# Designs tried in a protein design chat: VH-VL binders against q9h9l3. Part 28

Target 1, 176 residues: q9h9l3
Amino acid sequence: PRKMVAIDCEMVGTGPKGHVSSLARCSIVNYNGDVLYDEYILPPCHIVDYRTRWSGIRKQHMVNATPFKIARGQILKILTGKIVVGHAIHNDFKALQYFHPKSLTRDTSHIPPLNRKADCPENATMSLKHLTKKLLNRDIQVGKSGHSSVEDAQATMELYKLVEVEWEEHLARNPP

## First folded at step 16 (VH-VL)

Design Dc2
Fold by ESMFold2, look of step 19:
Structure Dc2 (fold): chain C 176 residues (1-176), chain A 120 residues (1-120), chain B 108 residues (1-108)
Amino acid sequence: as target 1 above (176 residues)
Amino acid sequence: EVQLLESGGGLVQTGGSLRLSCAASGFTFSNYAMTWVRQAPGKGLEWVSGISYSGEYTDYADSVKGRFTISRDNSQNTLYLQMNSLRAEDTAVYYCAKVPYYGSGSFDYWGQGTLVTVSS
Amino acid sequence: EIVLTQSPGTLSLSPGERATLSCRASQSVSDNYLAWYQQKPGQAPRLLIYGASNRATGIPDRFSGSGSGTDFTLTISRLEPEDFAVYYCQQRSSFPLTFGQGTKVEIK
């Protein structure tokens, strides 16, 4: 059976005026929620805006961080050949400078059956926080100290499992 | 074989200065963050300072902030700790240590340590 | 600052026995950013466990770690003669990085 992982990334602002989103943390969990990867990552460009309120990234985290090129290689090795689950996962792949095959990609922000379970419009883009509260009765991303990518990746996997059978069957009949 | 060799320890008076070096071999030094950890005689471990792979980011324990400076020379594969305004409580074995890619912020390889003794 | 308190201070055991070492944090250690080290007399520390439960490269499987939040455990399932040493826990969930005070595992 093809293995499934969930990924979540935290980004900081680089480039002019801090508008470019650059990878600064990545967490990957397996089907059971066990952590396969969780490291802080130092972007190759100067950090202009840590975006700490959302990212949880502070200057001190960069002291022990893995260089982006090294981290990217490690992360892609984990993702290759696997079904990768994420939330608004395009943003994570963009920060990784990576394209994962659409047939192996699952985006919990765009799964109509999941929205339906949450009593949300089927084609709406719903936040991870909202879906997690509605469907798992759990508060994530609590406070102003930033998000935990481990927590978010684990929540994303649990959400996908709620619709996994239905959605995998749908995708088998309707290849992307 | 990863090897870290500290040097520059010795006896120094209170208020004096000393510079520790850590020569690295067996790995690509410029790709790894590095740290200093110390251990007073008969005591436990205390984190002192860390530095990112490029040297751009540093941090210090409050007990040494403003007195110690961590630096690195990636062309010479060497980590440094400049210690100024030394106090009796700085007496310890000083270890340099390597930060791994997995479990970063833990330390997978350590040097043998160099003893710094600060006399009253 | 997160204070790590290890217990017991000293464990006196015989080879072949099971050792259980505890590390309690003053605040939750986020994302299980907790490591364990072994230090033998006259030697530098050696990394045993990172991420609370992952064995470092080359560490025998008789060493295992567990726990989350504020309570962490290192277990040595069957003590070997070379395992008599001091063990330290260390957290990296907040700065400054801190170590526990150590647990000495000694020959009974």
Scores: ipSAE 0.740, ipTM 0.883, lowest interface PAE 1.1, mean pLDDT 92
Fold by OpenDDE, look of step 18:
Structure Dc2 (fold): chain C 176 residues (1-176), chain A 120 residues (1-120), chain B 108 residues (1-108)
Amino acid sequence: as target 1 above (176 residues)
Amino acid sequence: EVQLLESGGGLVQTGGSLRLSCAASGFTFSNYAMTWVRQAPGKGLEWVSGISYSGEYTDYADSVKGRFTISRDNSQNTLYLQMNSLRAEDTAVYYCAKVPYYGSGSFDYWGQGTLVTVSS
Amino acid sequence: EIVLTQSPGTLSLSPGERATLSCRASQSVSDNYLAWYQQKPGQAPRLLIYGASNRATGIPDRFSGSGSGTDFTLTISRLEPEDFAVYYCQQRSSFPLTFGQGTKVEIK
C-alpha cells in the first residue's frame, strides 16, 4: 500500500489587482497527522493582496519565507509516489504549478460517501469547515487570524479516513 | 562550511550611529533569509530584525523600529544593520544568523557576534 | 507578542542525569513553531530543535523536543559534560519573534 499524505496551501494575490493566486504557505501531514512540511513561501512576484482574513498570511511571514522554487522542490519531493489527500485540492496543485496523478489524488470536496455521512447532498461541494464540524465535531478556521493550513490538512486527512475503505474500493472498481 | 562573521561593533555615544556588517560564506547567501539577534550583557536573546532572501521584505522589533535598518548586498554576500539614535539599552552582542529553508523563522547558523557598547 | 517563560531558571544536575526543561507560551504557538537553542559561555547560540521536535543537523539524539499549544519541553536524556549551558526556547508562530529568558543547566 502506498503512503498517504494530506496537503493544504494558503495563497496570496499577485499580479494585476492581485488576481493571481500565489502559494504563500504549504502544510503537509502524514496519515497520523504528523507535520511533514509547514513553511511560509515567498512568491516570485510582488504580493499585492495578502488575503490575510482568509490566508492568515501577513507581510512579516514573508521575511523568513522560503523562495517558491525551493519550496516547490521540497514539496514535490514529499508528494511524489504518494496518495495525496486534500480539499478542493486542484487549487493547491495549481498554486504549486504541479499536478499529481489523478489516480493518486483524493479530493475530500468530491467524495459522495463523505457528504452522505455528513447528511449533505452527495454531489454538492461542501466546505472543509462544515464537514469537519459535522463529522469530527471539531471547529476549524475560527477567529480572525485566518486559516491554519496544518489544521486544515489534519482535518482533511481525518475526514478521508472516515471513508477510506469504502472510497478506495470504489476507486479500485472505477479508476479515474 | 557555513561561516558568518560580524564586524562593526564598538563603543559609541548615546544618540550616535553604527553600522554592523555580516560577511557570509559557505552557502548561497542570496537564497536565504537572514536575521539579527542581540544579547545584552548577562541577559537573554532578543530578536532584532529580519530580511528576506532578496531583501524585499524586512521587519523589526518594536524596540528598534524607526532607528535600525536591515539590508543586504547579495553580490557581496554581506548583511548589514544600520543603527541610528543608539541608546544605552542597545548595548549588546549582535549576532547575525541564517534562516534555514526547513524551520523558517529559526536560525541554524550564527556568527560569533560583535559587541556594541552605547555609553551616555 | 508571545511571551515565552522558561522553567526552572536554573537546573543543577550531574552528568548522566536526565534534564527536563519547560517553555510555556503566553498564548498558543501555532503549528508547533517552537525552537530550542543551546548557548555555552562565550559562544554563539546553537540550534538544537526546530518545529518543537525536529533535531537540527548534527544534534545528538539525547536531545529531544516535545509539546504543543502553550507547553513545550526540551529533554536531555543523559547529560554529558558538554551539555551544561544555557538553553533558550524561541517561537516563530508570530512576529515579533521572541525567545524565552533561558534555563541554565549547571553541574551539581
Scores: ipSAE 0.835, ipTM 0.916, lowest interface PAE 0.5, mean pLDDT 96
Fold by OpenDDE, look of step 16:
Structure Dc2 (fold): chain C 176 residues (1-176), chain A 120 residues (1-120), chain B 108 residues (1-108)
Amino acid sequence: as target 1 above (176 residues)
Amino acid sequence: EVQLLESGGGLVQTGGSLRLSCAASGFTFSNYAMTWVRQAPGKGLEWVSGISYSGEYTDYADSVKGRFTISRDNSQNTLYLQMNSLRAEDTAVYYCAKVPYYGSGSFDYWGQGTLVTVSS
Amino acid sequence: EIVLTQSPGTLSLSPGERATLSCRASQSVSDNYLAWYQQKPGQAPRLLIYGASNRATGIPDRFSGSGSGTDFTLTISRLEPEDFAVYYCQQRSSFPLTFGQGTKVEIK
């Protein structure tokens, strides 16, 4: 069993003009893609912009949503001690108001071998959608209903698995 | 021990109003979303309304939208359902139910229900 | 709305037998957002399964849930006398929240 999970979060806009990104959904999957966590989360502040086009979050989802403080505790319990894989994961951690140890973090948006495999510049930041299409021949984030954080987390894990051996060796030689 | 106790049900004429209450105990009421679910005599379960833990967000089934209002008083550990413009088809046992943190959108604890009968 | 259709309408079995209940959704239920409830006559519903396959607190291991997409199943491995009741599935994938019409498990 791998001590590894993948995370993807959806955020809504709070604060002045909705410029603050607040956690509204979090999905966590294990190495096999099984869902360990998937909940709607209610920010402590009033939501100004649901960002539905991208987040998929609607007002109705907040009716049964888990309070942020509680959800954060649940999520941190799952992540503690694990290697956490994500795409542009600094955004997820920021929304969680939590920062995982760098040595235990894997960001698929900053893995040069992954970009190389996708025939992209190694130092470029590619979208999860693009990498998933190129390397997994799968379409994600389609339609008008917004993103699926579970699908995105699963795709992220699968992408990382493509370069896991090479990247882990690299990190062992070059610890962050 | 989690307990939910509904009250306020009874007989009411079509077009009338009724206010249901649900007294909660055994858990931190103010931390959990709550819901109303009803069951017509001899029929299945129908979701009626939901409310977030703070009361800021609410939603309703189309069948009751504009007529029913869900609210809560967290200082009193009480959930409410104001029912206006009642119809015969609103006749049912009304349950209040607790929404868990994990598996939100399901209902882990239910009251015993209160019967509302709407007559013409 | 998502319509949940349960089958069969009535299941007649004897104690000790295996019960298999089906719940079919009119469209895919996202991320297996499905729950199962048990209701006995004159009582409130009781949560059995949430998230398609997670057993609620205090629920015996003879109850299990499975499925994905549009097809879900509740299984009672060996029926006990107290298991004869009506069972409902419920989805939380989208609002409005909806229930199946129920399956009655009765004693043969």
Scores: ipSAE 0.822, ipTM 0.912, lowest interface PAE 0.5, mean pLDDT 95
Fold by ESMFold2, look of step 18:
Structure Dc2 (fold): chain C 176 residues (1-176), chain A 120 residues (1-120), chain B 108 residues (1-108)
Amino acid sequence: as target 1 above (176 residues)
Amino acid sequence: EVQLLESGGGLVQTGGSLRLSCAASGFTFSNYAMTWVRQAPGKGLEWVSGISYSGEYTDYADSVKGRFTISRDNSQNTLYLQMNSLRAEDTAVYYCAKVPYYGSGSFDYWGQGTLVTVSS
Amino acid sequence: EIVLTQSPGTLSLSPGERATLSCRASQSVSDNYLAWYQQKPGQAPRLLIYGASNRATGIPDRFSGSGSGTDFTLTISRLEPEDFAVYYCQQRSSFPLTFGQGTKVEIK
């Protein structure tokens, strides 16, 4: 069996009017929730909008941040060959400028059994905050100081564990 | 072998100025954030200032804001600290330190320090 | 600003003994952004632990870190002669970056 990790990223606004989402933090945890990677990342382009309310990123975080190219290489080395769990994970891969094999990708925003456990419509895209409250009885992303990507990655892994046996069997019978 | 060599310390009167330099070798200087940390005689460590790998972002301890300026020259592999309006409480050994890729905001390599003494 | 308070101020022990050093933060250190350093007289500090529990490159496994939130611990499982030094904790959770005041581990 392949090793499994969970990832969460925070993005800032770059480009014209700050509309481009660029990677500014990435956290990766293992199956047990131990942190394998957690670093602030300085995008190669000028930051126009820190998006602090959601990202938690401030200018001071950029002082010690890892260059994007370096961080990307380190992150991809961790992800390669592993099952990667995330929430709305396409956005994380886009910010990394990376494609991960669909057969090794698990997106907690699109798992019907998980939605059913939360008494949510199977076809709905549910927020990580909502699923975590309903299924783990935990409040995450509390306040207006932005998200913790470590907290979010850990929550994502715990949510996947609730449906792991069922969903892995489903995917084995229905390869993507 | 990573090496950081500070220079430019010495004796200066209150209100005076000094410029510290830190020569770096054994790593790709332009890929790493850098910092200055000081230690007053017989006292603990105090973070002074940091600068991003490109030099675009800087930050300072409140005690030195407006008086000290951190800068870097990536073509010369050198970090600088311009210290103006020096006070007696700025007397310390000043260390140059490197920020690692893992555990950023920690400091994995340090120079041996340069002593700045501010007298009245 | 997060104030880090280390205890004890001085720890007098013999080689071979276990040392336990405490670092308490005035407010939560988010995401375990806590490091430990060793400093011997006349020398620059040396990074031991980052992220509360990860050993830096080349650090012997007798050094371990633990804790979260406001309470952190550095443990030296069996003191060796070279381990008698001053130890500092440092946080990067909030700006400005701050260090604790130090714990001196001395030979009894």
Scores: ipSAE 0.718, ipTM 0.876, lowest interface PAE 1.4, mean pLDDT 92

Design Dc8
Fold by OpenDDE, look of step 18:
Structure Dc8 (fold): chain C 176 residues (1-176), chain A 120 residues (1-120), chain B 108 residues (1-108)
Amino acid sequence: as target 1 above (176 residues)
Amino acid sequence: EVQLLESGGGLVQTGGSLRLSCAASGFTFSNYAMTWVRQAPGKGLEWVSGISYSGEYTDYADSVKGRFTISRDNSQNTLYLQMNSLRAEDTAVYYCAKVPYYGSGSFDYWGQGTLVTVSS
Amino acid sequence: EIVLTQSPGTLSLSPGERATLSCRASQSVSDNYLAWYQQKPGQAPRLLIYGASNRATGIPDRFSGSGSGTDFTLTISRLEPEDFAVYYCQQRSSWPLTFGQGTKVEIK
């Protein structure tokens, strides 16, 4: 079986009025939750909105941040050939300006068995925070300091593991 | 081979100014964030200031904020620390250090340091 | 700021012995943003460990880092003569960046 990793990214606002979501942090964990990558990333354009309340990103974090071009290369090297698990992962890939093969992508925001297990509508889009609390009895994204992408990536992986067998069988019968 | 060479240290009176330089070689200087760390005689390490690879983002320890200015000239592969309103407690060996891409926030290469002595 | 407290202040050991150095943070250090440095007399610090447990390039495998949250450890499995030095931990979880006060590993 292919190696599996989970990814979570934090974005800041760039461009006019800060409407462009630019990668500012990326965390990748392996199947066991070990951190493979966790870096602050400096967008190529000036940051207009740090979105700190949500992203947890502050100006200070950009002082030692890895340039986007370099970080993207590092991240893609890790993701290549692996099953990538994420929550609403299309946002992460968009920020990375990268698209992973659909057959190797697992989005925990769109796994009906996972929602069913959490007593949620199967076709609803539930938050990572809600699913984590419901299924793992763990609080994430607490406080006002912003999200922890490592914590979120780890939670995402653990959630997926709850339905991995069932979902992988489903995908095998119904390839995307 | 990565090399960092600090210069500009010396004896200065309280209230005086001094500018430190750090000449970098052996790597693409303009691609890496840099930092200054100081060490008072017989004491531990204290982070002083940091600067992003392009120089756009800077930050300082509270102890030097408003008095010190970090800058860089990527065309000259040189990092600077302008120190104004120097105090006796600023007496230390000042190190420039490189920030790696992996393990950012750590410092993978250090210069030999330059001694700054502030006398009353 | 996050205060890092290292213990013991001084560790007296003989070559070949195991050294265990502690670094305790005043609050949780997120995502294991903890590094260790070695400094020999008259020399600049050298990076040993980053991200709590990753050895820097060229660092012998007798050096290892572990820990999470508020408690971190640097271990030297078998001390070599060149390992007698001062060791510092450093965090990047919160600004400002801060160092521990150091642990001196000296020869018994």
Scores: ipSAE 0.820, ipTM 0.911, lowest interface PAE 0.5, mean pLDDT 96
Fold by ESMFold2, look of step 18:
Structure Dc8 (fold): chain C 176 residues (1-176), chain A 120 residues (1-120), chain B 108 residues (1-108)
Amino acid sequence: as target 1 above (176 residues)
Amino acid sequence: EVQLLESGGGLVQTGGSLRLSCAASGFTFSNYAMTWVRQAPGKGLEWVSGISYSGEYTDYADSVKGRFTISRDNSQNTLYLQMNSLRAEDTAVYYCAKVPYYGSGSFDYWGQGTLVTVSS
Amino acid sequence: EIVLTQSPGTLSLSPGERATLSCRASQSVSDNYLAWYQQKPGQAPRLLIYGASNRATGIPDRFSGSGSGTDFTLTISRLEPEDFAVYYCQQRSSWPLTFGQGTKVEIK
């Protein structure tokens, strides 16, 4: 039953004008919010824009960071065979250069029952910060030092738990 | 298995220079970030400098910035610390240490250290 | 800069006793980026705990870490003769990386 994890990633800008998003931190928590993985990752491409205000990534974090190829292998080993919960999770999988089975993927940015609980339009894409404030009465991503991927992964798991029974039943009736 | 061996310590006069080396074996050196940590006689541990696996990123403690340079040669599995403008307060045992993949920014393997003594 | 203050400075105990070592940070250590090391006389430090509570590879389960925010604890459930050493905490939440001043665990 509780073969479920939540993931959140922080990205930096690489490529022309810093427009490519490359993985620079990844955090994975279990169903209870315990941290299974949380490491800084050095992209193989030159970093053009640390995006620090949102990512929380600074140059100093790269000094001790794990090479992308190694980190990817470790992360995918954790994800394999599990239901993976995230918020706008396609961005995380893109940064990992990975496709997780749709039947094992849960995206809190696209769950209509979750939006209904927040009194938001059913098919709207709501931010993690907004949903967390509205449904958990918590402020996340506060201040100007960037997001914590651990905090965000934990919030994402708690949000999913609010609709888990209903949404898992829905997916069983409507397989992707 | 994993082994780190520091060398190049010794007695040097204030204002002098010294180059430390750390020979690594038992792991793929080029895949790991490395660090120097020092310990003055009878004192605690002080982080000195770190370097990313490729050598592209470095950082230094304020106390050594501008005087010390960390570098690495991945083809020779060797970490270096060039120490210039040495002061009495730089007297310490200098350890090289390996950064692990889990718990990065902690240090899982350490060398036995090399003593640097700075005298007037 | 985050200052780590360890207490007590010295802990005198006998083999078989439980040791409790404290590390207090001057600012919150985000995401529990706190490690513990053991240093025996004449030896280099040895990593015991990372992430506040994760045992490093090969570390016996008598060593455990706990705490969050500004208050962290290392516990040795039953001291063995080889456990008499100096213990350091270290944070990686903020630069520069810093160590506590150490707690010496000595016989009696």
Scores: ipSAE 0.721, ipTM 0.875, lowest interface PAE 1.2, mean pLDDT 92
Fold by OpenDDE, look of step 16:
Structure Dc8 (fold): chain C 176 residues (1-176), chain A 120 residues (1-120), chain B 108 residues (1-108)
Amino acid sequence: as target 1 above (176 residues)
Amino acid sequence: EVQLLESGGGLVQTGGSLRLSCAASGFTFSNYAMTWVRQAPGKGLEWVSGISYSGEYTDYADSVKGRFTISRDNSQNTLYLQMNSLRAEDTAVYYCAKVPYYGSGSFDYWGQGTLVTVSS
Amino acid sequence: EIVLTQSPGTLSLSPGERATLSCRASQSVSDNYLAWYQQKPGQAPRLLIYGASNRATGIPDRFSGSGSGTDFTLTISRLEPEDFAVYYCQQRSSWPLTFGQGTKVEIK
């Protein structure tokens, strides 16, 4: 079995004017799309902006949420030693206050062959929603209820599978 | 060993007030969210209220909203439920329960409950 | 709110038999956010299964959970005398948290 997982996080706004992005939900799926982790997470600071339109996070979700420090430990345990796939994954790692080794990181927002396959400029940054629709003929992030981090993580993994062989070969020849 | 012990139940008249307590031991109380669940005699389980580990975030079932208040004292390892404007339909055994980190929103440990009887 | 409907209301079986309990949700329960509890007379509920299929600590392997979407199942492979009780399903996918009405497993 492949030691590969996909991650997607939802963030809320904390700090002055809610400009600090704090982790509020994290979803991790394996290569087959099975959910390994999916929890609401409570930031250590007061939430100023739930960003519900995008995050899907509401106040009620914080009632049973896992404290950030605990959740971070759980998540890092899952990610350690794995190839981690994500979309614009630097945001997820920043929110986690954790940085995975570059050699074990795959960012679907920066894979030129993936963009090429979607008839997009190779150097452009395309949204997960757009790539998923174009390449998987699937609609994600539909409605006004916010994103589903599980759905997004699964989509991210499926997108990467489309270019896995080519991209892994490229990385082998050009290690980061 | 995790232990939850409810107290404060009893007989109260309609419109009256009652305060329930739940004493926790065997785990780091201040690190876990807690909940109240009630069960009317011969009936099923009904979620009543929840509170985050720090106490900052709370929520209630519509049936008790505006009348009940959940709170906690982490220094005393105690969960509370202040019940005001009690009604006959509030008659039930009230359980306090612990919320686990993994599988949050479920309840991995329960107290034995305390009976609240509201009479007209 | 999400309404959970359990069936059957009562299940009469003998020790050693297989028990299959159903829990149906009024709408899809996201990411299998379903738990099962056991309650014996005069006792508090006990967590059996969380996340649809994960057995809680100390729960015997004769208990198993399965399902997705709107249909979930609790299975007791071989009933023991101590397994005769009321079983509740519960969802955490949407607020407010809700329970099924319960299935009573009684001795035939």
Scores: ipSAE 0.843, ipTM 0.919, lowest interface PAE 0.5, mean pLDDT 96
Fold by ESMFold2, look of step 19:
Structure Dc8 (fold): chain C 176 residues (1-176), chain A 120 residues (1-120), chain B 108 residues (1-108)
Amino acid sequence: as target 1 above (176 residues)
Amino acid sequence: EVQLLESGGGLVQTGGSLRLSCAASGFTFSNYAMTWVRQAPGKGLEWVSGISYSGEYTDYADSVKGRFTISRDNSQNTLYLQMNSLRAEDTAVYYCAKVPYYGSGSFDYWGQGTLVTVSS
Amino acid sequence: EIVLTQSPGTLSLSPGERATLSCRASQSVSDNYLAWYQQKPGQAPRLLIYGASNRATGIPDRFSGSGSGTDFTLTISRLEPEDFAVYYCQQRSSWPLTFGQGTKVEIK
């Protein structure tokens, strides 16, 4: 049986006027929600905008951060061969400069049975915060201190488990 | 085998200066953030300063800001702490420590420390 | 920022006994960013536990960590003679990085 992990990332602004999004934190949890990886990551380019209100990243986090090249290698080794669950996961893969096989990718922002379970329109793109509140009765991303990628990855895995049997069966019938 | 060796400690008068060095071996020094932690005699541990792997980012405890400067020379595998305007309360054993890739912000290897004594 | 308060200050026990050390944070330690260190007399600190519950490389399984939020525990299931030392907790959830004041585990 193929192992499953959930991932979430936080980004900062680099490049001209801070408009380029660069990886500054990544968290990966296993099926049980145990943390397999959670590190602050130092982008190779100068940080212009920490985006702290949303990212939770501050200058002091970069003091002990892992270099992007090293972190990417470690993260990709964990992801290789696994089913990877995320929410709007294309953004996380973009920040990692990585493409995971579509057949091994699960995006909780685009699973109609999950929306149905939340009594939401099946084709709507629902936020992680809203799905977590409705289906798990939990508040995540609370306050002005920014998001926690560990919290978000754990919530994403729990949400997927609610529809895992149905969705895996659907994908088996409809291979990407 | 990771090895960290501090040097440069000693007796100094208040207002004086010292530069501490930490020679690193057994790992790729330029890939790791480094830290100074101090311990006053009979007291607990106090974080002093940290520096990112490239040296671009530094931070300091409030008690040493403006007086201490952390730096590194990746070509010589050496971490430094320049201590100026020393005070009696800076008397401590100073440890250099390595920040690991997993559990960053903790310190997996420490040197044996170098004693700085500041007297009047 | 985050003050870590360790208890008890001193724990007097015999070899073979179970030691339980507490670390309480003044505010939540986000994402379990808590570490434990051992410091024997005349030696540098040694990392025991990171992420509240993960043993560092080479640490025997008699050492375990647990807890979340504001309350954390280091347990030594069966004290060995070499375990009599001072133990510090440390957080990296909020800057500045801070240590607890220490718990001394000594021979009764």
Scores: ipSAE 0.539, ipTM 0.813, lowest interface PAE 2.3, mean pLDDT 91

